# VHH binders against Rho GTPase-activating protein gacW (gacW), part 19

Target 1, 182 residues: Rho GTPase-activating protein gacW (gacW), of Dictyostelium discoideum (Social amoeba) (q54g18r699to880)
Amino acid sequence: VTLTDKAQINASTIELPPLVSRSIDLLMEQGISSVGIFRTCASATALKKIKTRFEAGEDIDLKAENVDVDTVAGVLKSYFRELPNPIFPENLHEYFFQAMRQSSNEEIIQSLKDIIDQLSPLECKMIKKLFHLLHLISLEKDVNMMSPENIAICWAPTFFRSFASELLPINSFMIVNYFDIF
Key: E = the ipSAE of ESMFold2; O = the ipSAE of OpenDDE; V2 = 0.75 times the mean of E and O plus 0.25 times the DockQ between their complexes.

## First folded at step 6 (VHH; framework vhh_7ubx_2)

Design p5 (from k33 with L99F; at its last look DockQ between E and O 0.02; V2 from the best seeds 0.00; counts 0 for: pae O 10.7 > 2, placed apart)
Fold by ESMFold2, look of step 6:
Structure p5 (fold): chain B 182 residues (1-182), chain A 119 residues (1-119)
Amino acid sequence: as target 1 above (182 residues)
Amino acid sequence: QVQLVESGGGLVQPGGSLRLSCAASGFTFSSYAMTWVRQAPGKGPEWIAVITSGGSTYRDDSTKGRFTISRDNAKNTLYLQMTSLKPEDTALYYCAKGFYEYGDLSDYRGPGTQVTVSS
């Protein structure tokens, strides 16, 4: 009944939910230089309007409708916040902590890849696309004011469904090292 | 039940200072990061400062170091010291448990304290 339930079941032909794919595509085009992206919010009514149309199965052309960046960012984040299970559920958290204790970046990266491999094919495809966007945003931090650490503050509670501060460096490490991990 | 109660807001002239407080209960305060958020009339919420359980702080550069977040774990209290206040700082200020999450503030925040900076 959630937005993930709208994805195709066959793993070899996985299609992303339109909310996820359309939102990330628009943000790739228009959101990278947006000051405070994911930290500032659009109006709740604008967010709910777009969100309910996606949930009804509509494939919205966000660019043609001139939907503002903060509304799209909010819709995308709410999708992950409202998943029935978080992308990184609690049973994986200790593995994430152990990965970060490795002695070299290469070992940390390999351990994180092993954890990512435990996710479903749909979850993997979604987070590969999402973390690509987050990585690109972090590269433009001098324009958008969103360092990897600021992005991690915005996203860690959503990804892990946890308020533990130890998750911040994990989240920022994955954003910075996107191409090596995903 | 998580309970957060803000205080210390009010009317301030430009250039003035305020110290906001947030009294916390219903959770192990010292184990969680805490966030100050503000919301101007007709706009969405925006976090302005975060302090981790270990005392590391993060802030939005738009305040340019005018705001200082701190915590007193013995009193279960979060603080925001605001200096050099500007009309643009006029907003409802509230504290939130944990890192800022868009939408989650409604369930893990206080009612807020109004800060009004009039020219």
Scores: ipSAE 0.153, ipTM 0.552, lowest interface PAE 5.4, mean pLDDT 84
Fold by OpenDDE, look of step 6:
Structure p5 (fold): chain B 182 residues (1-182), chain A 119 residues (1-119)
Amino acid sequence: as target 1 above (182 residues)
Amino acid sequence: QVQLVESGGGLVQPGGSLRLSCAASGFTFSSYAMTWVRQAPGKGPEWIAVITSGGSTYRDDSTKGRFTISRDNAKNTLYLQMTSLKPEDTALYYCAKGFYEYGDLSDYRGPGTQVTVSS
């Protein structure tokens, strides 16, 4: 069953959490070519400090404060990791598996589109922006050493929790085929 | 203006059943998806089930096997039938307008109804 409803809030009017929006924007600007981005956080203490400020509702200018990209990357990933539910909840996992069993890339892409349409408007907007970042990072794999597969290894546990290992291939596929899916 | 009032919670033994209700007002109830959410002590809120015009979905197979979300648009009421309750189901249960999203404001859900499962 798709989570599409006529009264669904227009995604264009939904504001992303500042932590998500500002972190992704900074990483798009400064993090694309960072070697090993999302593999390690520069400082756990720094990460905690930034998170605490966002949680307090502070309007942080990450760029002006010269917050390092690894810290920002850690903050972004921790946000999704600490969600009460994985961004791709367990009830959707079977659809991902079904997508993996399709015969053509076009069919896989269509299946993934259908899955994304089952997310809430906010979730959909967050995932779209996040996967855009991940796609851009993957394009610079020769510089940053972050192939789609490496990125998937970093994010799949956060995205799926259960069956993260089994869903690594489809996660990589989603990163590579961002523009066709989203 | 949106008002949601949950009821039907209580103390039950493991294996027991409860039926939660949510009375909605202040919006066109039939036009919106509705979500049941719960929050256990020391944990963040988690969605349980969502009902849309297209049907119902549940967070996992365990929930789907034990819980049933339904609605009566004529009564502006959302329901959650719970069966085979477990201690881990102990939580404050909320009714939410639309799709529950992390960080939802309190004005999109009611004060909640307490469900306690204990022997």
Scores: ipSAE 0.007, ipTM 0.222, lowest interface PAE 10.7, mean pLDDT 90
ESMFold2 (binder alone), look of step 6: mean pLDDT 81; pTM 0.813

Design p6 (from p1 with S52T S53R A97K; at its last look DockQ between E and O 0.58; V2 from the best seeds 0.00; counts 0 for: pae E 6.3 > 2, framework grips)
Fold by ESMFold2, look of step 6:
Structure p6 (fold): chain B 182 residues (1-182), chain A 117 residues (1-117)
Amino acid sequence: as target 1 above (182 residues)
Amino acid sequence: QVQLVESGGGLVQPGGSLRLSCAASGFTFSSYYMTWVRQAPGKGPEWIAVITRGGSTYRDDSTKGRFTISRDNAKNTLYLQMTSLKPEDTALYYCAKGEWYDLSDYRGPGTQVTVSS
């Protein structure tokens, strides 16, 4: 049983895990201008404390507790790192590579959309919300120092569970072209 | 299980150079990309350079091309060549298996670099 199996039962209405939704909401409010977001490491103690509270079922008011941006960013990234299967599993990687070989941006974008459509409804909803955040961060790179390429370095190993260098520009492309792909 | 041991740090004058080494064991070194991370006193840690298993490199613009990451898969060793060092480069430097953000236990104990007149 996976998160996708639970989500299939609720296909017409999909509820994100509180850890994911609360973390992204806080980062959209407070994290977009944060220097080095996702590049800087969180306190391991603070990260573990927040993670265990979410795992115990607490719906944490991260804003009321003034949980710092880097801790929330670390919690969010840790969730995706620890999934039983990565969001973009190995069997999709060659399709990502093939998509990037298309001759026009429009063809690349359509191919990437086709790959995203193979994910479960829950996975799609999660990555749509997450990539929205990543896109907004990339638009403010002069303030936060996080270019699309820097964000891709921080996230591609987590998304793909792979260190293949070709995945970095693919991840960067999806961040930049968020509104066309997602 | 992962073992990473950094060396080559020390005290150096501004404008000087150092070469850091990271000896790796307990995993198939050639199958993973590797990261150099630094943490200055009173500041958060930050990655500074990444090298993939195929040898492609990525670095943060803050070093202005002064740092070069490299690897020797035959020796299971990662390197950071540092030049034109500034006092702001003073930090504990450690290597990490893959990305440093998710790998807190996949970093070595670090080697101190101190840049001072």
Scores: ipSAE 0.115, ipTM 0.531, lowest interface PAE 6.3, mean pLDDT 84
Fold by OpenDDE, look of step 6:
Structure p6 (fold): chain B 182 residues (1-182), chain A 117 residues (1-117)
Amino acid sequence: as target 1 above (182 residues)
Amino acid sequence: QVQLVESGGGLVQPGGSLRLSCAASGFTFSSYYMTWVRQAPGKGPEWIAVITRGGSTYRDDSTKGRFTISRDNAKNTLYLQMTSLKPEDTALYYCAKGEWYDLSDYRGPGTQVTVSS
């Protein structure tokens, strides 16, 4: 995914990569209450098998094949981890830090909206769908043991890389305040 | 090459305490985040604690308040102080180099922790 797509693509016509859309859909259906979702590591072999099939363009029915949610979660995270650049590139990190310094939640939310608007249409659509999933998972924290902070710990390295630990709090905030931000 | 050696595991009763150690070599220890991971029987590995270069710590909710991660950069050693141990804490505990993700490359052979009455 590159920022070059921002100029000419209408968000309504943008199609998500099948790996991303199908994985998120499966996890929304079966993964929300899974204990330790995104914190439990799946088999590397299992991940590779599924990834290879998606990369080959295969239309995988994850549900019909009964692919376990930890494998699907691993595949999803792997996709974002293996992007050439983090989905929140380093040139945006300054704005995240500025957002963290705001005096009110309303100001933080507005700052985050502005940051999200700097992403390409495809990136924006992927991030919205992903954070919707993460938010839903966080709502079930008493069952799945995945608080917004726990989820942020799992994803921040993938989202930000260099400043993952420093931006973890704002990542958690984004998960909690999903509906106000996205 | 990267080498991690865990120790300090054993058999303890519920409510007991253990202190795990991880001796690191083959890399600049102080330059990396370090992670404790555990794998219970029949389950996949899961991170339980992370410590940054600067000493900031993050822990999972299930162990928060009972487990404490720390490091001694002068000794190239990572620690996990475990208190109020429960049977569900029974697992093989690994020390891992870096932040936790699914494809973590460097971890030790592990030390067994068994909590049983």
Scores: ipSAE 0.033, ipTM 0.533, lowest interface PAE 3.8, mean pLDDT 90
ESMFold2 (binder alone), look of step 6: mean pLDDT 80; pTM 0.805

Design p7 (from k33 with S56Y; at its last look DockQ between E and O 0.78; V2 from the best seeds 0.00; counts 0 for: pae E 7.1 > 2, framework grips, grease 26.3 > 24.2)
Fold by OpenDDE, look of step 6:
Order: sequence, then C-alpha cells, then structure tokens
Structure p7 (fold): chain B 182 residues (1-182), chain A 119 residues (1-119)
Amino acid sequence: as target 1 above (182 residues)
Amino acid sequence: QVQLVESGGGLVQPGGSLRLSCAASGFTFSSYAMTWVRQAPGKGPEWIAVITSGGYTYRDDSTKGRFTISRDNAKNTLYLQMTSLKPEDTALYYCAKGLYEYGDLSDYRGPGTQVTVSS
C-alpha cells in the first residue's frame, strides 16, 4: 500500500486542527474579497488572544464572535509558520526546482502531484484545504488586490523557509492550478 | 548585526515624488531578497514591494505603476522610487531583509523613514 493509497483510505478519518479548519472556513466565507488579505497585518494582541484560546482547546465560533478576517488570517498563517518544519520541508525543495524546469504545464503539474504525495495524510489534507482558499482568493484579485504572486509572497517563507524567494514562481503556479494539482 | 537604515522620506504634496533609500549592512546583501514595508496611521504594516536576489520584482496593486523597487548590490542599497504620491501613501516606510512576513519582527527592518503626503 503506497502512501497515496493510505492517504486516500484515511482521508475521511483525518481531522484537521480546529485552528486550521475553522480559520479556513471563516476566511472562505468572509475573507475572499478582503483587500490585502494575508498582506495586511492585524494586531499582535488580537492574534495572540485568539491563538491562545485555540491552544487551550476552546471551541471558538469565529463568525459568531465577529473576529476580524485579518486576525483570523494572521492566526492561520502563524500556525504554519510555527511548525517545527516547514510544510514543504527542505528535502523536497529540489523536486520543486525540478518541477520548474519542466517543458509543459502538464509535466509541472504531475511533478507537483508527486511532491504532494510525499506529504503525510494530515499534511496533504491541510495543504489541500489551504490552497483551495488561496486559489479562491486569487480569483478575486481585482477586488482584494491579491494576485497569485502577491499571495505567494505572503506565504512562501512559511511554506518553504529556505529558498522561499526562488520558489515564488512555483508557489504562484500551485495557487493558479489548484484544481489540476489537488 | 543586521542593520538597515532608511532615508529619503519627507513632506510632499499630492502628485509629488520621493526616492527612498535603504543602506544595508551586517549580511551579504546581494544574496537576499529585500522588501519595502509601510505602516499607515491606525493600520498594521504591509509589504508594498519585493525584489529578489535575482532582480525579480513584485509589487502590490495599489502602488503598482507608481512605485519602483530597485537595488544596487555594489552599494548594498535598496531603493524605492515613488511617483504620483497620494495622501493615502502617508506612512512610515521600512526596508526589510528577505521576504516580508505577516508579523515580522522589527529586528529584520530599519527604524523607518516617514513619508507624509499632504496639500
């Protein structure tokens, strides 16, 4: 049984961290058209308050509490930034670079699929949900002023840490081609 | 040890121009992307322009066409040419080492230079 098979079998049973799932759900509902989403910095105090509550296991209703979308965005990003390792670890960076050297979009997409399949089932589920959000945000770029490139600038350091700048193009590509990759 | 010092800010009328500079030291300037960030009164900081070590530039849409980011690696200096300035461009402008992240610490940026656009 391949890792991909395992991920497919167990995907329905894998639960995302509440911080991740609830934040993304809120942003999908209220954040897609927010100008400068993920680029505009919210209050550090506000972020800390919400983050602390999630870490305490509190069942937060972000919508009911009318939590600001920039605060939610900041909390979401901080989760991935504070992971022990970047969600795309350094051992995978070479494959991203190889993907960038492919001659066709189809080849690039296939390379990216192969890379994603190397992630754990939980990581795959998180990344899929996150990039869905990022893709939706990019579709509203004329309203929110967040192009795929702008989004990539905001997230690449969190995703890759090392070589974030060099991997901006592939990160943008992943956002644009979400449906073909994931 | 990283040091960044912004300069070139000031008071200008709407439609005016300014050129900001950032003097960098304490790291291999040419090896890093650089970012211009600004913080307007009552708002959080936001990146407005990025230039990679390879010279690729990225800009936000609100300033695109008016602001140009460039670098001189020989002088370890980052530049921001601003044109057609608007009152909403009033902010403290920072230069930052690397790609700007949401909530970046001040340790990776300078003290800033004030830009005020007012008639």
Scores: ipSAE 0.456, ipTM 0.772, lowest interface PAE 1.2, mean pLDDT 91
Fold by ESMFold2, look of step 6:
Structure p7 (fold): chain B 182 residues (1-182), chain A 119 residues (1-119)
Amino acid sequence: as target 1 above (182 residues)
Amino acid sequence: QVQLVESGGGLVQPGGSLRLSCAASGFTFSSYAMTWVRQAPGKGPEWIAVITSGGYTYRDDSTKGRFTISRDNAKNTLYLQMTSLKPEDTALYYCAKGLYEYGDLSDYRGPGTQVTVSS
């Protein structure tokens, strides 16, 4: 068993936090066609009630409780916003900028894959599942009104913990090219 | 102290036009992205247009090109030109410093300006 094989085996056994896995699964099933998903926020009260239950360790059956799509979307986004360290911390930002300055999409994609490979196995597993959802949402933009650029506006400050406008096209590129990058 | 003051709203008939303004003070306006956000009755807030510090714009596809965001850095003013207005555009419109964030409204600094589209 090689080191790469052991890393693959370890990644296969990593369990996502229930908040992340349950929220993404519900949104993939019920949220793809929701107009303004991630752009329209839920009530702060509804969001807090669901968040505090997850934080207390409850594995909420979001489908059985008919939790509103916008509430689930808000809970999911708040999880990443409230991480102690952002998924894409500042020390990686220059690598993202350098990646986008390459001359071809293929070179950009490979550089972004190399940056993603620096994340922990748990972080990789979470963002693979999340960006899959974001990609699917972007494919239905004519129904849900959420283009890759609109999704990036909603998510880039959360992923990078930065308001630098140059991060928007990076995030949208990763959403569009999900299958090649992740 | 950051201050944002919106103006230019009002009652308008369907198909009409309005230009909204947002006067900014207390920060280096030209260094920040700026966002127009609206809140329709019974709905949560949603962004509708963003302009970066460099002048690139992002807008909600649902507007179908009817809304144009712009900025005048010399006057510290953000604009939203609205045309072909529809009843569903009825909302409180306000500007925000930076990019819109779910559940983080600390950077929103104005009372907003009401737009009412009614036949």
Scores: ipSAE 0.040, ipTM 0.503, lowest interface PAE 7.1, mean pLDDT 84
ESMFold2 (binder alone), look of step 6: mean pLDDT 80; pTM 0.802

## First folded at step 7 (VHH; framework vhh_7ubx_2)

Design q1 (from k33 with D104E L105P S106F; at its last look DockQ between E and O 0.18; V2 from the best seeds 0.00; counts 0 for: pae E 15.5 > 2, placed apart)
Fold by ESMFold2, look of step 7:
Structure q1 (fold): chain B 182 residues (1-182), chain A 119 residues (1-119)
Amino acid sequence: as target 1 above (182 residues)
Amino acid sequence: QVQLVESGGGLVQPGGSLRLSCAASGFTFSSYAMTWVRQAPGKGPEWIAVITSGGSTYRDDSTKGRFTISRDNAKNTLYLQMTSLKPEDTALYYCAKGLYEYGEPFDYRGPGTQVTVSS
């Protein structure tokens, strides 16, 4: 291994919580074409069972246990909903609004990147992986019926802990422009 | 001052339909997201759906597509169309104005309208 490889290995040792990484991996493999993903209600019993096991520290092999897509989607959304602080806390909201008022998409994208860079390394790693999934889902909207706008409606209250309508187009913009922002 | 007044509740048989209305005043209705929430006796509030200022909708699919949120910005009115009603839908239903602040899903709500589903 080279010195650069060792530095890269050390930088890559930040591990996502198993709930987050396992859920996103399963949804990328099996959830992209699922009609109404993140909008469809999961079985409350199934969701609680899986959630409780993750909270107890178990690294569940969701694929081996054939956990259904809507249960996994519900567990993933509940993780972010229950964070002590939302991913995008209130003190960042005005910066998001100001970013969207820029004159060009390029300026909007750069402003959003600057806001994302204020998050912790773990939070950045989580939302990069999550928004990648949301972007992929949006590309299959003709199959799964989940446009960027529909996905944003499902996720914005969780990301921002707010129902303010102005946050929806911001969320949608970040989903559409994933590769430029994250 | 913000005012929200719900109406359209009542007693209905299982399988029936009901349309709730929420009359809004004291703020620029068309500029805010609006939401419906329900609360059964002895239980915590359960949000149902949100509709954006532009008319896009989001719902918790616990209702499995039986409930449809809508708005009429010209009449400053929010609606909830309920179909295939079940006894477990019995609750106080209230509308709420969207908020910008961390920690609460809504900042102003109406007094609510009672929906009772029973034979």
Scores: ipSAE 0.000, ipTM 0.144, lowest interface PAE 15.5, mean pLDDT 82
Fold by OpenDDE, look of step 7:
Structure q1 (fold): chain B 182 residues (1-182), chain A 119 residues (1-119)
Amino acid sequence: as target 1 above (182 residues)
Amino acid sequence: QVQLVESGGGLVQPGGSLRLSCAASGFTFSSYAMTWVRQAPGKGPEWIAVITSGGSTYRDDSTKGRFTISRDNAKNTLYLQMTSLKPEDTALYYCAKGLYEYGEPFDYRGPGTQVTVSS
C-alpha cells in the first residue's frame, strides 16, 4: 500500500468539521448562482451567531433554518481564515511558485497534485471539497459575476496569507482545473 | 503605522470621469498589493480593483473597462481612473493595503473619499 493510498483511505474515513461540510453543502445547493458569492456578506451579527453555534458543537441545519447564503459563505471563509496556520502553509509556498514556472499545464497540474499530497488527510479532504465548490461557482460566472480570478482574490489571503497576491494566478488555476488536480 | 489617505472624490454627472488617489505611508508600498474598495449606501463593502506589487491588475466585471487601477511606487501612491461613471457608482471609495477580504481588515484602509454620480 503506497503512502498515497493510505492517505486516501484515511481521508475517506475522516469526517469534516460540521461547519465546513454543512456550509459547503448548503452553498453547493443554494449559493452557486448567488451574485457576488464570497464577495458580499450578510450582517456580521448573523455570521457571528451561526459561527458561535458551530463552535459550540451544534450541527446546524442551515437549510431548514433558511440561513442566508452570504452568511454561510462568510462562516466558511472565517473558519479557514482563523486556522492557526494557513491551509497552504508557508513551507509549501515555494512549491507553488515553482509550479507557476512550469511550461505546460500538465506540468503545473502535476506539481499541484504533489503539493496537495503533502497536506494531511483531513486538510486534503477539506480542500478538495472546498475547491469543488469554488469550481462550480466559477462555472456560473455569467450569472453570479464570480470569475475564477474574482474567487481567487476572495480566498487567496485565507489560503496563503503573506504571499496571497503573488499566488493569485496559481489559486485561479487551481479553481479552473479542479477536476484535473483533485 | 500604516496610513492611507484617499482623495479625488466629488460630485460628477453621469458619463463623467474622476481620478482617485491614495497616499500611502508607514510601510514599504512597493512590496504590497493594493486594493480599491467601495461601499454604497445600504450595501456592504466590495473590492473593485487590485494591483499586485508586480503590477498585475484585477478588476470586477461591473467596473471593468471603465476603471483603471495603477500605482506609482516612487510616490507611494495608488490611483483609480474612473470613466463613464454611472449613478450606481455612487459610493465611499477606500484604498486598502494588500488583498482586501470582505470586512477585514479595517485597519489597513483609509477613511475613504466620497464619489457621487448624479444628474
Scores: ipSAE 0.633, ipTM 0.833, lowest interface PAE 0.9, mean pLDDT 92
ESMFold2 (binder alone), look of step 7: mean pLDDT 83; pTM 0.830

Design q2 (at its last look DockQ between E and O 0.04; V2 from the best seeds 0.00; counts 0 for: pae E 11.8 > 2, framework grips, placed apart)
Fold by OpenDDE, look of step 7:
Structure q2 (fold): chain B 182 residues (1-182), chain A 120 residues (1-120)
Amino acid sequence: as target 1 above (182 residues)
Amino acid sequence: QVQLVESGGGLVQPGGSLRLSCAASGFTFSSYAMTWVRQAPGKGPEWIAVITSGGSTYRDDSTKGRFTISRDNAKNTLYLQMTSLKPEDTALYYCAKGLYEYGSEPFDYRGPGTQVTVSS
């Protein structure tokens, strides 16, 4: 068993925060075809209520409570936005820029894989699940009007903070090429 | 202090055109992406166009082909050229510094907005 295999095994046993796992699962089920997902939001009050409950340690059954997908989307995004550091920290941004300078998609993909490997196992698991959702949403762009670029605009500030605009292309690329990267 | 002031809005008939401007001050305009956001009555705000510091543009599908975002760094001004306007384009239009994040209220870096009304 290689170190990589061990890391993967360990990653598989890592539990995601309920807010992240429940939100993504609900959105995968009910949010993929939602017009303007991550561009529209329910009431701030509704979002705050759900967020507060998760923060209190409650494992909310979002589906059973019929929580609207825009509220769930907002809660999910707020989690990543409010992290002490962006999920893609600044020390990795140069590598993203270097990845964008590669001459082939294969090279870009490999570079991105290397970057992702620098994240903690929990972070890796979270972003993998998140980008899977984002990829699925992008596939339904004709219905939900959320192209990879549109999705990237919605999430880049959360992912990259100060370099969000400069890294939009690579963010879109990561969404489109999810299966090859993750 | 960051200041953004939108102008150019007004009443226009369907099929008409408007050019919005946003005068920016209090920051190095050329170093930041800029975003046009609109909010229709009874709806939440939505970004419609983004232009990066490098000049790359991104537009939502509903306005793509009709709206063009541009910037003049020498004048610290952001523009939105709107053509083939539709009643559904009626909204308050905002200029925002950087990439707009929906739901991140209060908006620290947007102007008071300019009203666009499309009606026959």
Scores: ipSAE 0.581, ipTM 0.820, lowest interface PAE 1.1, mean pLDDT 91
Fold by ESMFold2, look of step 7:
Parts: sequence; C-alpha cells; structure tokens
Structure q2 (fold): chain B 182 residues (1-182), chain A 120 residues (1-120)
Amino acid sequence: as target 1 above (182 residues)
Amino acid sequence: QVQLVESGGGLVQPGGSLRLSCAASGFTFSSYAMTWVRQAPGKGPEWIAVITSGGSTYRDDSTKGRFTISRDNAKNTLYLQMTSLKPEDTALYYCAKGLYEYGSEPFDYRGPGTQVTVSS
C-alpha cells in the first residue's frame, strides 16, 4: 500500500501499513538492545521474502515466525527508501536548514514542529511511531552501539533522499528531542 | 586505496541513450552497496539509484524508470543504463561506495564523475 492509496478521514482513523506497524512493534520489543540495529544489513533473500509477503497483503506475525531483528529492521528501512516521494522531500530541506540556524533550542524545536505539521496525516503518524523507536534505541547506545549520530548516518539519506552532511545533525537532533518535536 | 572512476559520459541528443560505468578498486566490491548521484551546475546533489551488496535496487522515481542501476561483481564495475534522455538530465554523474560492509548507507567515497550533456 502506498501513502496515497489509503482513504483518510482524520489522524485518529488512520491505519498504518501492517509492514510499518508490525515491524516497529517487534523492534520496540526485541530490537532495542540489538548491536548495530539498522546498520547491519539483513540477508537479501530473507528481506525480499518478507517484503513480497507484505506486498501480497499478508499481515505477517513476525514474532510467531521468529523473524530475526536485522531482517525486520531491513524491511522497515526498505519501506521508507522505496516510497515514491521521500518523507522529507527536497522542497522542505531549506526549511530544515533554516530551523537549525535559530538561536535557541526552543526556537529550533518549534520550527521543526512546524515543518512536521506540513506532512500528511499518514506520514505524521508513521514518523511519530518510527522516531519513538529511534529515540528508544538511542537511549540504549551503550548496549546497541547506536548513538543518535550513528542512527542519523543510517537513516538521514532515507528520510531526506539526500547525502548532504548538514542533514545528519538535523536528524540526530530530532531523535534526541523526540518528545518535544513529535 | 579506494578508487572509483566513472566513464561513458558525453554529448547526446534528446531521446538518446548512454551507459555509464564505474570501475572500482581497493575494496571488496561485492560486499558494499553502491549508488549513482548526479549534480547539475548550481544545484545540489540528486540521488539516482542504489544497489545493495545483495543486488536489491532502489531508484528515485523522478527518472520514471528511464535509468537502471546494475553491477558486475566479477568485473568490479557498477553501471547506469540511461534511456530516453532529456535536457534536464544534463549533469555530472558520479558513483559512490557504501561505508559499511553489507550495509546500504551512508555513502563515504565518490569518484570524480563523468559529464552527461543532453542537447540538440
């Protein structure tokens, strides 16, 4: 299912794609302590098999099938990489850069909230759930080796579809300040 | 020493085709993700496509399926097949290497690029 294929009434009625919701739920339960989560590449065969089943409409019980954490992480990241338009499209990038030039963290946070509010209700619901996971992973960096900076290295090119190094500190700031921004 | 050398650019008419190559050395090519990026003068860099170590591909839909990324691990070579070229495709095209073995991103090294110019 693409973002544009779901009929939307309001944010409270929006159902996340099963791939997204099931993957994040499993990773919150089993993946937070996994060393190198999102940096370690899964088996390409395992990843493709799981993706194909979700695309065929199956709501996979990832826990019951004992799908490994790195495969679930890869499936989740692949979903966002393969969106027809990135979550943070290029027309928003200058606004992100301008937000980070503000004088105080409070101003930066408010500017970032304003940018996030421009996303569709489905996109907002997805990234709120995803960034919650990323924040929790960053809190366990001494175990999983994934600091906010390391997570940003892995995710910023997918979120922004850009290799600009200036996006890394923006992504890490949003991970650290999750509760204030989302 | 990591080296990436792009070739196959040049001047082509609208509607034409080009095949870009990226010759890689100094690392285990088959273990890393590779990408193509383009940059027009005065513009920021733009993703074209990614191919993972496992052969899965990802493309920016802005090319609307006109560009195909592929790799030949036996020859340590990355390819970009471009078709139905438009003046808007005029840019410096370069390849880049993934930072981590068996990872997808970030990309940590790039070649000097090859110029593609689409003009009548």
Scores: ipSAE 0.000, ipTM 0.175, lowest interface PAE 11.8, mean pLDDT 82
ESMFold2 (binder alone), look of step 7: mean pLDDT 83; pTM 0.826

